# VHH binders against Trans-3-hydroxy-L-proline dehydratase (lhpH): the designs that were tried, part 41

Target 1, 355 residues: Trans-3-hydroxy-L-proline dehydratase (lhpH), of Colwellia psychrerythraea (q485s0)
Amino acid sequence: MTKNIAQAAVKFEQWQPKIEQESYLTINSLECHTGGEPLRIITSGFPVLKGNTILAKANDCKQNYDQLRRALMFEPRGHADMYGAIITDAERDDSHFGAVFIHNEGYSSMCGHAVIALTKTAVESGVVARTGDVTQVVIDVPCGQIYAMAYSHNNVVKHVSFQCVPSFVYAKDQQVEVDGIGMVQFDIAYGGAFYAYVQASSLGLSLVPEQQEKLIAYGRKIKQAIIPQFEINHPTTAELSFLYGVIFIDDSPNQDVHSRNVCIFADGELDRSPTGSGVSGRIALHHAKQQIVLNETITIESILASSFSVRAIETVCFAGFDAVIPEVTGDAYVCGKGQWFINAEDPLKYGFLLR
Short names: E, the ipSAE of ESMFold2; O, the ipSAE of OpenDDE; V2, 0.75 times the mean of E and O plus 0.25 times the DockQ between their complexes.

## First folded at step 19 (VHH; framework vhh_6qgx_2)

Design t3 (from q2 with S57K; at its last fold request DockQ between E and O 0.91; V2 from the best seeds 0.75)
Fold by ESMFold2, look of step 20:
Structure t3 (fold): chain B 355 residues (1-355), chain A 124 residues (1-124)
Amino acid sequence: as target 1 above (355 residues)
Amino acid sequence: QVQLVESGGGLVQAGGSLRLSCAASEYDFTNYAMAWFRRAPGKEREFVAAISRTGGKTYYADSVKGRFTISRDHAKNTVSLQMNSLRPEDTAVYYCAIKYGWGYDSTPDQYDYWGQGTRVTVSA
């Protein structure tokens, strides 16, 4: 008799945890990316988080369920650069739903690539009913309420725009001595997080995938050099008073776009997208330098040549800063659905990172 | 907001039966174990029965084994307790509770969400 098993692949597909074996938790997800940056949208199986605000729900997750964040973000279910969103009830009566953002280092207050993916999938899944070619999606996130617009053509969402928080220049024309690199010139701006913006060419850097290790190393060193020398104080929210990352900027080899930028954030993570909060701070810089006018759209590429478009739609005074309200536009793609098992008997059930 | 609502309590003669039901809010409770506890007058809450998140295993306090049956319906987010051969010492307020994660627990402080209770009185 032959050992070849008829329809073997189909039989593997039928594997499920046995009902009498109580060792498995099951968590489901919708897998997306925005410009190459992943978003794992957790759709079921996660604990119902306690709290009347999205920030309180994020704190409940941190205090009581952080092991589940690790299980879903780390290997083998995720990876060192994985990003996720836990869908929650809205905290505000005029919002559609809430989201808690998770990643390998912990929790974020806002994430532009996630807003784009959530907005598109909310409309295409029917979570938010279409209101025509343009549908508004309102999402509560830890830092506030986000208004996003899904633009459809023939019943397909083709791009998403959202208004970012008031974005402003914090400090211009700064410099710092960085051990092993030399004198580094930078600007600091806020677009939902504080970034130091550095011209890549001034350091002999190229914004190409082949230089990702050098970009990460330089970004980490520059961030570490700036932190002790410059105080970062958010004017209204003390918890946001930190330098989130370094964004390298340069011309693009594509003549049809404005520029390219690459964000190094968290603990040496490289954003595959152009970074929504990063381009928001950048448009504030360009406006303050009189390099663009209101409603002038520029397109900025990532290291992967994916792009966001951004414009400043109005000026506001924000706690003494001359700020703008950016509008960021991009697209996202659903690339999978996941069903994830966490086995109580697995010594690696809460994940690991090898990087 | 998670809410658990018990029903089916009342007055019954010893030897009789009651069926308690607990309806949970329309959230996903796939990974929650569900349990019944009770509190007799002047006593602490005590464990009665639990059912695993899959429904594949059930657990009972010694005092109710063979008389009570716990069941759940995942599609309706309900847990039920069939109470047969009732005794006066079963008189108590019965609470349903749910707990995220593996296994079950016989201690009340390990449960994440609680109902408000339904009163059961068993007369001699």
Scores: ipSAE 0.643, ipTM 0.873, lowest interface PAE 1.4, mean pLDDT 92
Fold by OpenDDE, fold request of step 21:
Structure t3 (fold): chain B 355 residues (1-355), chain A 124 residues (1-124)
Amino acid sequence: as target 1 above (355 residues)
Amino acid sequence: QVQLVESGGGLVQAGGSLRLSCAASEYDFTNYAMAWFRRAPGKEREFVAAISRTGGKTYYADSVKGRFTISRDHAKNTVSLQMNSLRPEDTAVYYCAIKYGWGYDSTPDQYDYWGQGTRVTVSA
């Protein structure tokens, strides 16, 4: 007669590859989100990437370990909208650590939601020693060096602010014909990545969850239409010379919120957060258009009504561009831990996307 | 930077023993196989021994099988090579190497990081 097994659930939790099961790679992660946008921080089991710069390390990953990106970002371990960070040594002597960012398409230059989450968790985990109620965290990312501040109360980080790279308007009042959509008006600005900014209302789009599929479709089409017609050249770093995403802008249903935006990036990822690099580019755009002044804080919300505060704190000349230094403020949460196994015998070991 | 530092080399008489050790820098090498290679004077670098990422499997060149034993300590990020019954033909510079992924490789080109080597001289 079959016997009941005591504590079956606990025993399931105890499952681990045996020492003789050498077909398993084990990778661990800290699972976070910023405003709903996920960040998978890879904590162990990943290759030590080669190179002296974050970009070089990203390239090493791309060339030699991209299958691991897919395994961790794609189904079944991830999903189409997954975002990850590979922690690396710092590039600069005055940085604490570095990060390579990964998503469904490949490698990103910058994402503010990740910086916020990394900063919070760096302080809370002891990666960076706490220096009181305010702790500075300096992170090397593909687009450059990011200065972030963790604000704590009773040894709990309550919010994070970071200064983004010099952000600037690259092009104004551009247009592109998009098949099935029509003529699309857009601006290009840089906030760690180049974004095309589009007014949602001009296309009959609403920045609501119910239209997420349409937003993704339009964003992808617009992005693909712009790329061949509009050459983007970063003034100092060739690797950053590409259109990262499309950001749709609209009014917020909340009168106390400046605006709402939705970023479609990579291969059709919809940012659940306001997009830190996106709002950085936006503040540069608004400043250039004289819609905001220095140190004026505006609140931008996402499709989920999660919000970032952003302000321009300084004007600078960056490689011939009039630029601003954005300060972006938000909060992140740890929502789990992951242990991931990649079995050599699994035909789907490197993941897939059906979307 | 990743550093692999070999130690334990030296002069030994034929029939003697040496224990080589390789210490890796403070990185996570959980999914790395570790191996020893050697280069004798006038010869190409050749595979000596490897240990799987889990430590559960070891591999040896035919020339050293039964005489050499490879082991690793995951907590210390070290790999060791116990060399017994040494022969003059074992004279070489011994290199530690690590490779990410499953299994091992008997060729050097797939290994990601290398030590500077430690010299072993076996006198007749």
Scores: ipSAE 0.781, ipTM 0.923, lowest interface PAE 0.7, mean pLDDT 95
ESMFold2, look of step 19: ipSAE 0.600; ipTM 0.862
ESMFold2 (binder alone), look of step 19: mean pLDDT 81; pTM 0.839
OpenDDE, look of step 19: ipSAE 0.752; ipTM 0.911
ESMFold2 (binder alone), look of step 20: mean pLDDT 81; pTM 0.838
OpenDDE, look of step 20: ipSAE 0.777; ipTM 0.923
ESMFold2, fold request of step 21: ipSAE 0.603, 0.617, 0.580; ipTM 0.869, 0.876, 0.858
ESMFold2 (binder alone), fold request of step 21: mean pLDDT 81, 81, 81; pTM 0.835, 0.835, 0.833
OpenDDE, fold request of step 21: ipSAE 0.775, 0.759; ipTM 0.917, 0.913

Design t6 (from r4 with S57K; at its last look DockQ between E and O 0.01; V2 from the best seeds 0.00; counts 0 for: placed apart)
Fold by ESMFold2, look of step 19:
Structure t6 (fold): chain B 355 residues (1-355), chain A 124 residues (1-124)
Amino acid sequence: as target 1 above (355 residues)
Amino acid sequence: QVQLVESGGGLVQAGGSLRLSCAASEYDFTNYAMAWFRRAPGKEREFVAAISRTGGKTYYADSVKGRFTISRDHAKNTVSLQMNSLRPEDTAVYYCAIKYGWGMDSTPDQYDYWGQGTRVTVSA
């Protein structure tokens, strides 16, 4: 054994599979979070995905490499709430690069927290050359082309803004009886997904980490009560015609921000960020209620007190709805770099979830 | 777009040598095995040689063992085929191919990306 811990540490750091160990695949990543929500940016070692569009590349991954998604999202390399992005060639001549979004339940067409992290890291790494204190980053994703702006000071990106899809109010002043809770009042709005928005104080809920189990339980119950009583119909895309989650809203003890959002989405997951599509739907609600004007910015906190800012930058007509175009602003942090090994001989090589 | 570009083909007399090269696009191919296949006129595509993703293992069709040598250069994303003691039956279009994952394979359907080919003609 090495008697000098510095020498031993170097040997650990230099470990790599030997040529004789043909059983290893190596995948590299840049580890980020946006407001606490993780993003594993897969930078090398993943299969080069086939297809002329980002949607086709995502489908190639689903059809041919889904077990690699599981290997990188599930335990032990990830966790039940892990989120990732696979960097690809751009689909469009005027885009910088493409991204396929992956997570524990599959693939997403768009992800705001991912756009923020990708934009910041693309500029700070030099993947996109700086054009001044404000640099545009254009990313192709499965649902389309995303325009983001990186705002720098002294070569440090301080925040990222991007424009969201047309966002609109679907239904206001609805109510539903929920077993174990009582009568629940809610609004439904779309900002990239449909959410039911519920005032937390009306149910005796506090938007704090200590109540995460209760928030999840209430979010699941409320969603399950709404689904059979209210039809969700997306005006142009049938595959989006579902209630994705419940967003609890409350005042914040921080007088410098507008409020808090806690999103319980999909199958009972709690978003660590303020939820980009959630604040987008919310700004549409506030605009429709004449509580804000165009270009008026509000700041919304997550359960972790991280924040996004949002404004409605214009009004549009979207398939018969009076919609707005939201702009969401946030920041991300690089928190690690990863090198991941997948060993063909490992009976757990493709991961598992126990939650 | 993944592009594999073969070069080094041509006309050579029996008993001669040629060296084929295949340059791959600047993607990361760390986890890809690489191979050569060939197609003679009127014949089906046949396996020639493969090299593992690490370069640590090679595999050859029986018809070329001892005459052909496959190698790769990870830094340049290239794979090469040194062909010695050429015979008229080696006349074919030679294709470079790559496959993601563990191991090597002699089955064309297992390969993900293909080059357009380079013609080798061996005269009697």
Scores: ipSAE 0.641, ipTM 0.873, lowest interface PAE 1.4, mean pLDDT 91
Fold by OpenDDE, look of step 19:
Structure t6 (fold): chain B 355 residues (1-355), chain A 124 residues (1-124)
Amino acid sequence: as target 1 above (355 residues)
Amino acid sequence: QVQLVESGGGLVQAGGSLRLSCAASEYDFTNYAMAWFRRAPGKEREFVAAISRTGGKTYYADSVKGRFTISRDHAKNTVSLQMNSLRPEDTAVYYCAIKYGWGMDSTPDQYDYWGQGTRVTVSA
């Protein structure tokens, strides 16, 4: 019997869980990437998170629905380097909406690549009403309120800029002994999250895809070595008082680009983008070292040669720290839509990671 | 709204020179490639010159090579077109355009924002 494959395709696409036979949770998403870094925007089907703040909502997710994080981030629905955002009600009245960030280890305080993608898609989808060529989007995230601008042409967002939270240097010229690596010199700065910044060349590392495993290994080891040795305290928010990742810095093969970043965060996750919060902390660091001036824009690229532009637009005193307000600019793309089914009877329903 | 404003146009004799300038009010060009286009009476808009985000690369139409120079000043947030050895056939309205991202393009459709134009008239 010869069948029309097009008809078969439609039937496959129309498959739905049978409520009478099995119990399914259905979660929908918009799939995006910013500079290659994935963002799974969880749009519907996720339990309503409780709490009046984004941090509280994140905590509710952590305490009550972490298995769903795993189901959505881990295999087979995701992978070890997946990143997600759960959209929520806004925390503040002058914000459009909120977002809880999730990844392979747990929850993030800030994600620039996510902000860019959320801003773009919010405007293009009509979640936020377009106000012309430039549309402001205000998002509540765990680290605070983010102001973003979507720049459009012919109803298409071409790029997004956002102002990050006050970013500041936390520690300069630190060192830690790392087993198998040696003495590692690093700086710590905050750009929505705390990062340790390390010169890749000092460790014989190259920021290329061919060395991704080594970068992950070194990043993880360095992070684990720093954590017990160096106490990190955010001046206003205790929940943000931890080392989020390690960022390796090097020159770019592109002479028109200031430098290259590779961020290792969470449990060995490698950011495919330049890392928005990372470049925010970094611009604070460069400013403090007098390597850049106010309003000077630099371009930082990722391991994939995707790039963000970043500048310090203002100096501020933040809880006793000399800080800057970073402006980060980039672009995102929608790459798919997802409908995810979690079968209660599936023994692997909450996912797994095999590296 | 992104607003580009051209200036420097006018009447000039053949063989003369003009310098056009383009500026955006309250907007940073750092993330944009920039270009000049022109439209002569009764003709379609045509590519003149482009400059990369960093200013490290330039591209010119064959008709203006060796005569026109495009440059940009990041500090002043301006792009300029130095036009030397002007000819009557250079008479047109000149438009500044910007394109987000890397790379330049000679096609108008690739550019995101445009100025209102400045008129250049070259008399014989």
Scores: ipSAE 0.283, ipTM 0.714, lowest interface PAE 1.5, mean pLDDT 92
ESMFold2 (binder alone), look of step 19: mean pLDDT 81; pTM 0.838

Design t7 (from m6 with S57K; at its last fold request DockQ between E and O 0.75; V2 from the best seeds 0.71)
Fold by OpenDDE, fold request of step 21:
Structure t7 (fold): chain B 355 residues (1-355), chain A 124 residues (1-124)
Amino acid sequence: as target 1 above (355 residues)
Amino acid sequence: QVQLVESGGGLVQAGGSLRLSCAASRYDFSNYAMAWFRRAPGKEREFVAAISRTGGKTYYADSVKGRFTISRDHAKNTVSLQMNSLRPEDTAVYYCAIKYGWGYDSTPDQYDYWGQGTRVTVSA
């Protein structure tokens, strides 16, 4: 007669590859989100990437370990909208650590939601020693050095602000013909990545969850249409010379919120957050258009009504461009821990996407 | 930066023993295989021994099988090579190397990081 097994669930939890099972690679992560946008922080088991710069390390990953990116970002371990950070040594002596950002298409130059989450968790985990109610965290990312501040109360981080890289308008009042959509008007601005900014209303789009598929479709099409017709050159860093995404802008249903935007980036990822680099580019754009003044704070919300506050705190000349230094403020949450196994015998070991 | 530091080399008489150790830097090498290679004077670098990422499997060159034993300590990020019954032909610079992923390689080109080497001299 079959016997009941006591504490079956606990034993399932205790499962681990045996020493004899050498087919398993083990990678661990800290799972976070900022405004709903996920960040998988890779904490152990990942290759030590080669290179002296974050970009070089990203390239090493791309060239030699991209299958691991896919394994961690794609199904079944991830999903089409997954975002990750590989923690590295700092590039600069005055930085605490570095991060390589990964997503469904490849490698990201910058995303503010990740910076916010990394900063919060760096302080809370003790990676960076707490210095009272305000703790500075300096992170090297592909687009440069980011200065962030964790604001704590009773040893709990309540929110994070970071100063983004010099952000600037790259092109104004551009247009592109998109098959099935028509003529699309857009601006291009840089906030750690180049984005095309489009008014959603001009295309009959609503920035609501119910239209997420349409937003993704339009965003992808617009992005692909712009790329061959519009050359983007970062003035100092060739590796950043590409269109990262399309950001749709609209009014917020909340009168107390400046606006709503939805960023479609990578290969059709929809940012659940307001997009930190996106709002950085936006504040540069608004400033250039004299729609905001220096130190004026605006609130931008995402498709989920999660919000970032953003302001331009300084004007600077950056490689011939009139630029601003954006300060972006938000909060993140730890939502789990992951232990991931990659079995050499698994035909789907490097993941897949069905969409 | 990843640093592999070998130690334990020296002069020993034929028939003697040495224990080499390689200490890896502070990084997580749990998914790395570890290996020893050696380069004798006038010869190419050759495979000596490897240990799998889990430590469950070990591999040896035919020339050292039965005489050398490779082991690793995951907690300390170290790999060791116990060399017994040393012969003059074992004289070489011994290098520690690590490789990410499954298995091992007997060729050096697939290894990701290398130590600077430690010299072993076996006198007749």
Scores: ipSAE 0.780, ipTM 0.924, lowest interface PAE 0.7, mean pLDDT 95
Fold by ESMFold2, look of step 20:
Structure t7 (fold): chain B 355 residues (1-355), chain A 124 residues (1-124)
Amino acid sequence: as target 1 above (355 residues)
Amino acid sequence: QVQLVESGGGLVQAGGSLRLSCAASRYDFSNYAMAWFRRAPGKEREFVAAISRTGGKTYYADSVKGRFTISRDHAKNTVSLQMNSLRPEDTAVYYCAIKYGWGYDSTPDQYDYWGQGTRVTVSA
């Protein structure tokens, strides 16, 4: 018998399910974050999703494999505010690959922090071959086709820019009475998902980590108050017709940035990043309000002081809306690799969520 | 697109042997069980054999036990069915199918993807 801790640790590391047991499913992942917001990239072991479009594949997952989403997003394999991407085949001939976005509440149509992490890791892993210091990565997502650029120095991706879908103001200067809060003023804009934008100071909120519980609670209440009173209709895709979250806006204590942005999305998830689709809708608002011009870049911080830069690069007409094409820039980091076991005999195999 | 392609069917005399193969698309099927079903004209698909996702367990319909052997090849992503001592009642179109998750199932409705089939004819 040995007393050497290094030999014991090696034996623990070598544990594998016994082939005769048959009770384990094995799912592998690459663990990332963008500005603090997690992305679990599911790389193998997940069911091959049916459908000719990414949206159809997301629906197949929702209808037939939602328990696997929970197993990977909830405790003990995930956590509150967990986020993931299932890698799929592209739906379009001119895209590199597809992604289905999953999280604690379900599924999303677009995820900017995920696009940044996927783009960086696709180039650094060789999923997309480098074409020089700048490599284009084209990803099919539920809301459409995303064009991203990975900017490298010495074969390391240093930042990622992506062009979002046409982004537009849906409704300005709206208000709603919210029980326990009062009258809340908001704008609605689309940047890949619909958000309600609310000035934090008007509600006595500060965009700091110490107020995370209050920000989540207010975001949930405001979202629930808006949904029954305001109709959200995506002009071309009915499945995208929903309010995804509430974004609180305020000045930043950092003089070198434009502002701070805190998104409460889905069912009360707090985005640790500045929210790519959120800053996309926000640049559409600023452009419509004549607060910025085309190609004027602003830097927006998250609650963690991580930042994205964003600009409106072009105006377009999208289904009767005066829209812009945003470009969002940020960076991501790989922080781990995962191998996850789901045991048929485990009464908690599909996870649980305690907040 | 998931594609399952069966091969190895044909005409054989009673008492003879055939080996069927099913090549799966190059997706990760490590969490899938694999099975063979068959359909005689005018009949529903019938279970023949299944192999678990790890290959550690095999299952057979009573009508084929001792005569048929199912196996899978991890490296080639294939499932095979060795059919010995063939009888005229084994005449059918043979389909491979795969199912995500634990265990196996003898019910066709539980399988996620199907091949187009390969015809086996056993002459008296």
Scores: ipSAE 0.678, ipTM 0.892, lowest interface PAE 1.3, mean pLDDT 92
ESMFold2, look of step 19: ipSAE 0.666; ipTM 0.886
ESMFold2 (binder alone), look of step 19: mean pLDDT 82; pTM 0.845
OpenDDE, look of step 19: ipSAE 0.755; ipTM 0.912
ESMFold2 (binder alone), look of step 20: mean pLDDT 82; pTM 0.845
OpenDDE, look of step 20: ipSAE 0.770; ipTM 0.920
ESMFold2, fold request of step 21: ipSAE 0.608, 0.589, 0.617; ipTM 0.868, 0.866, 0.875
ESMFold2 (binder alone), fold request of step 21: mean pLDDT 82, 82, 81; pTM 0.843, 0.842, 0.838
OpenDDE, fold request of step 21: ipSAE 0.762, 0.757; ipTM 0.913, 0.913

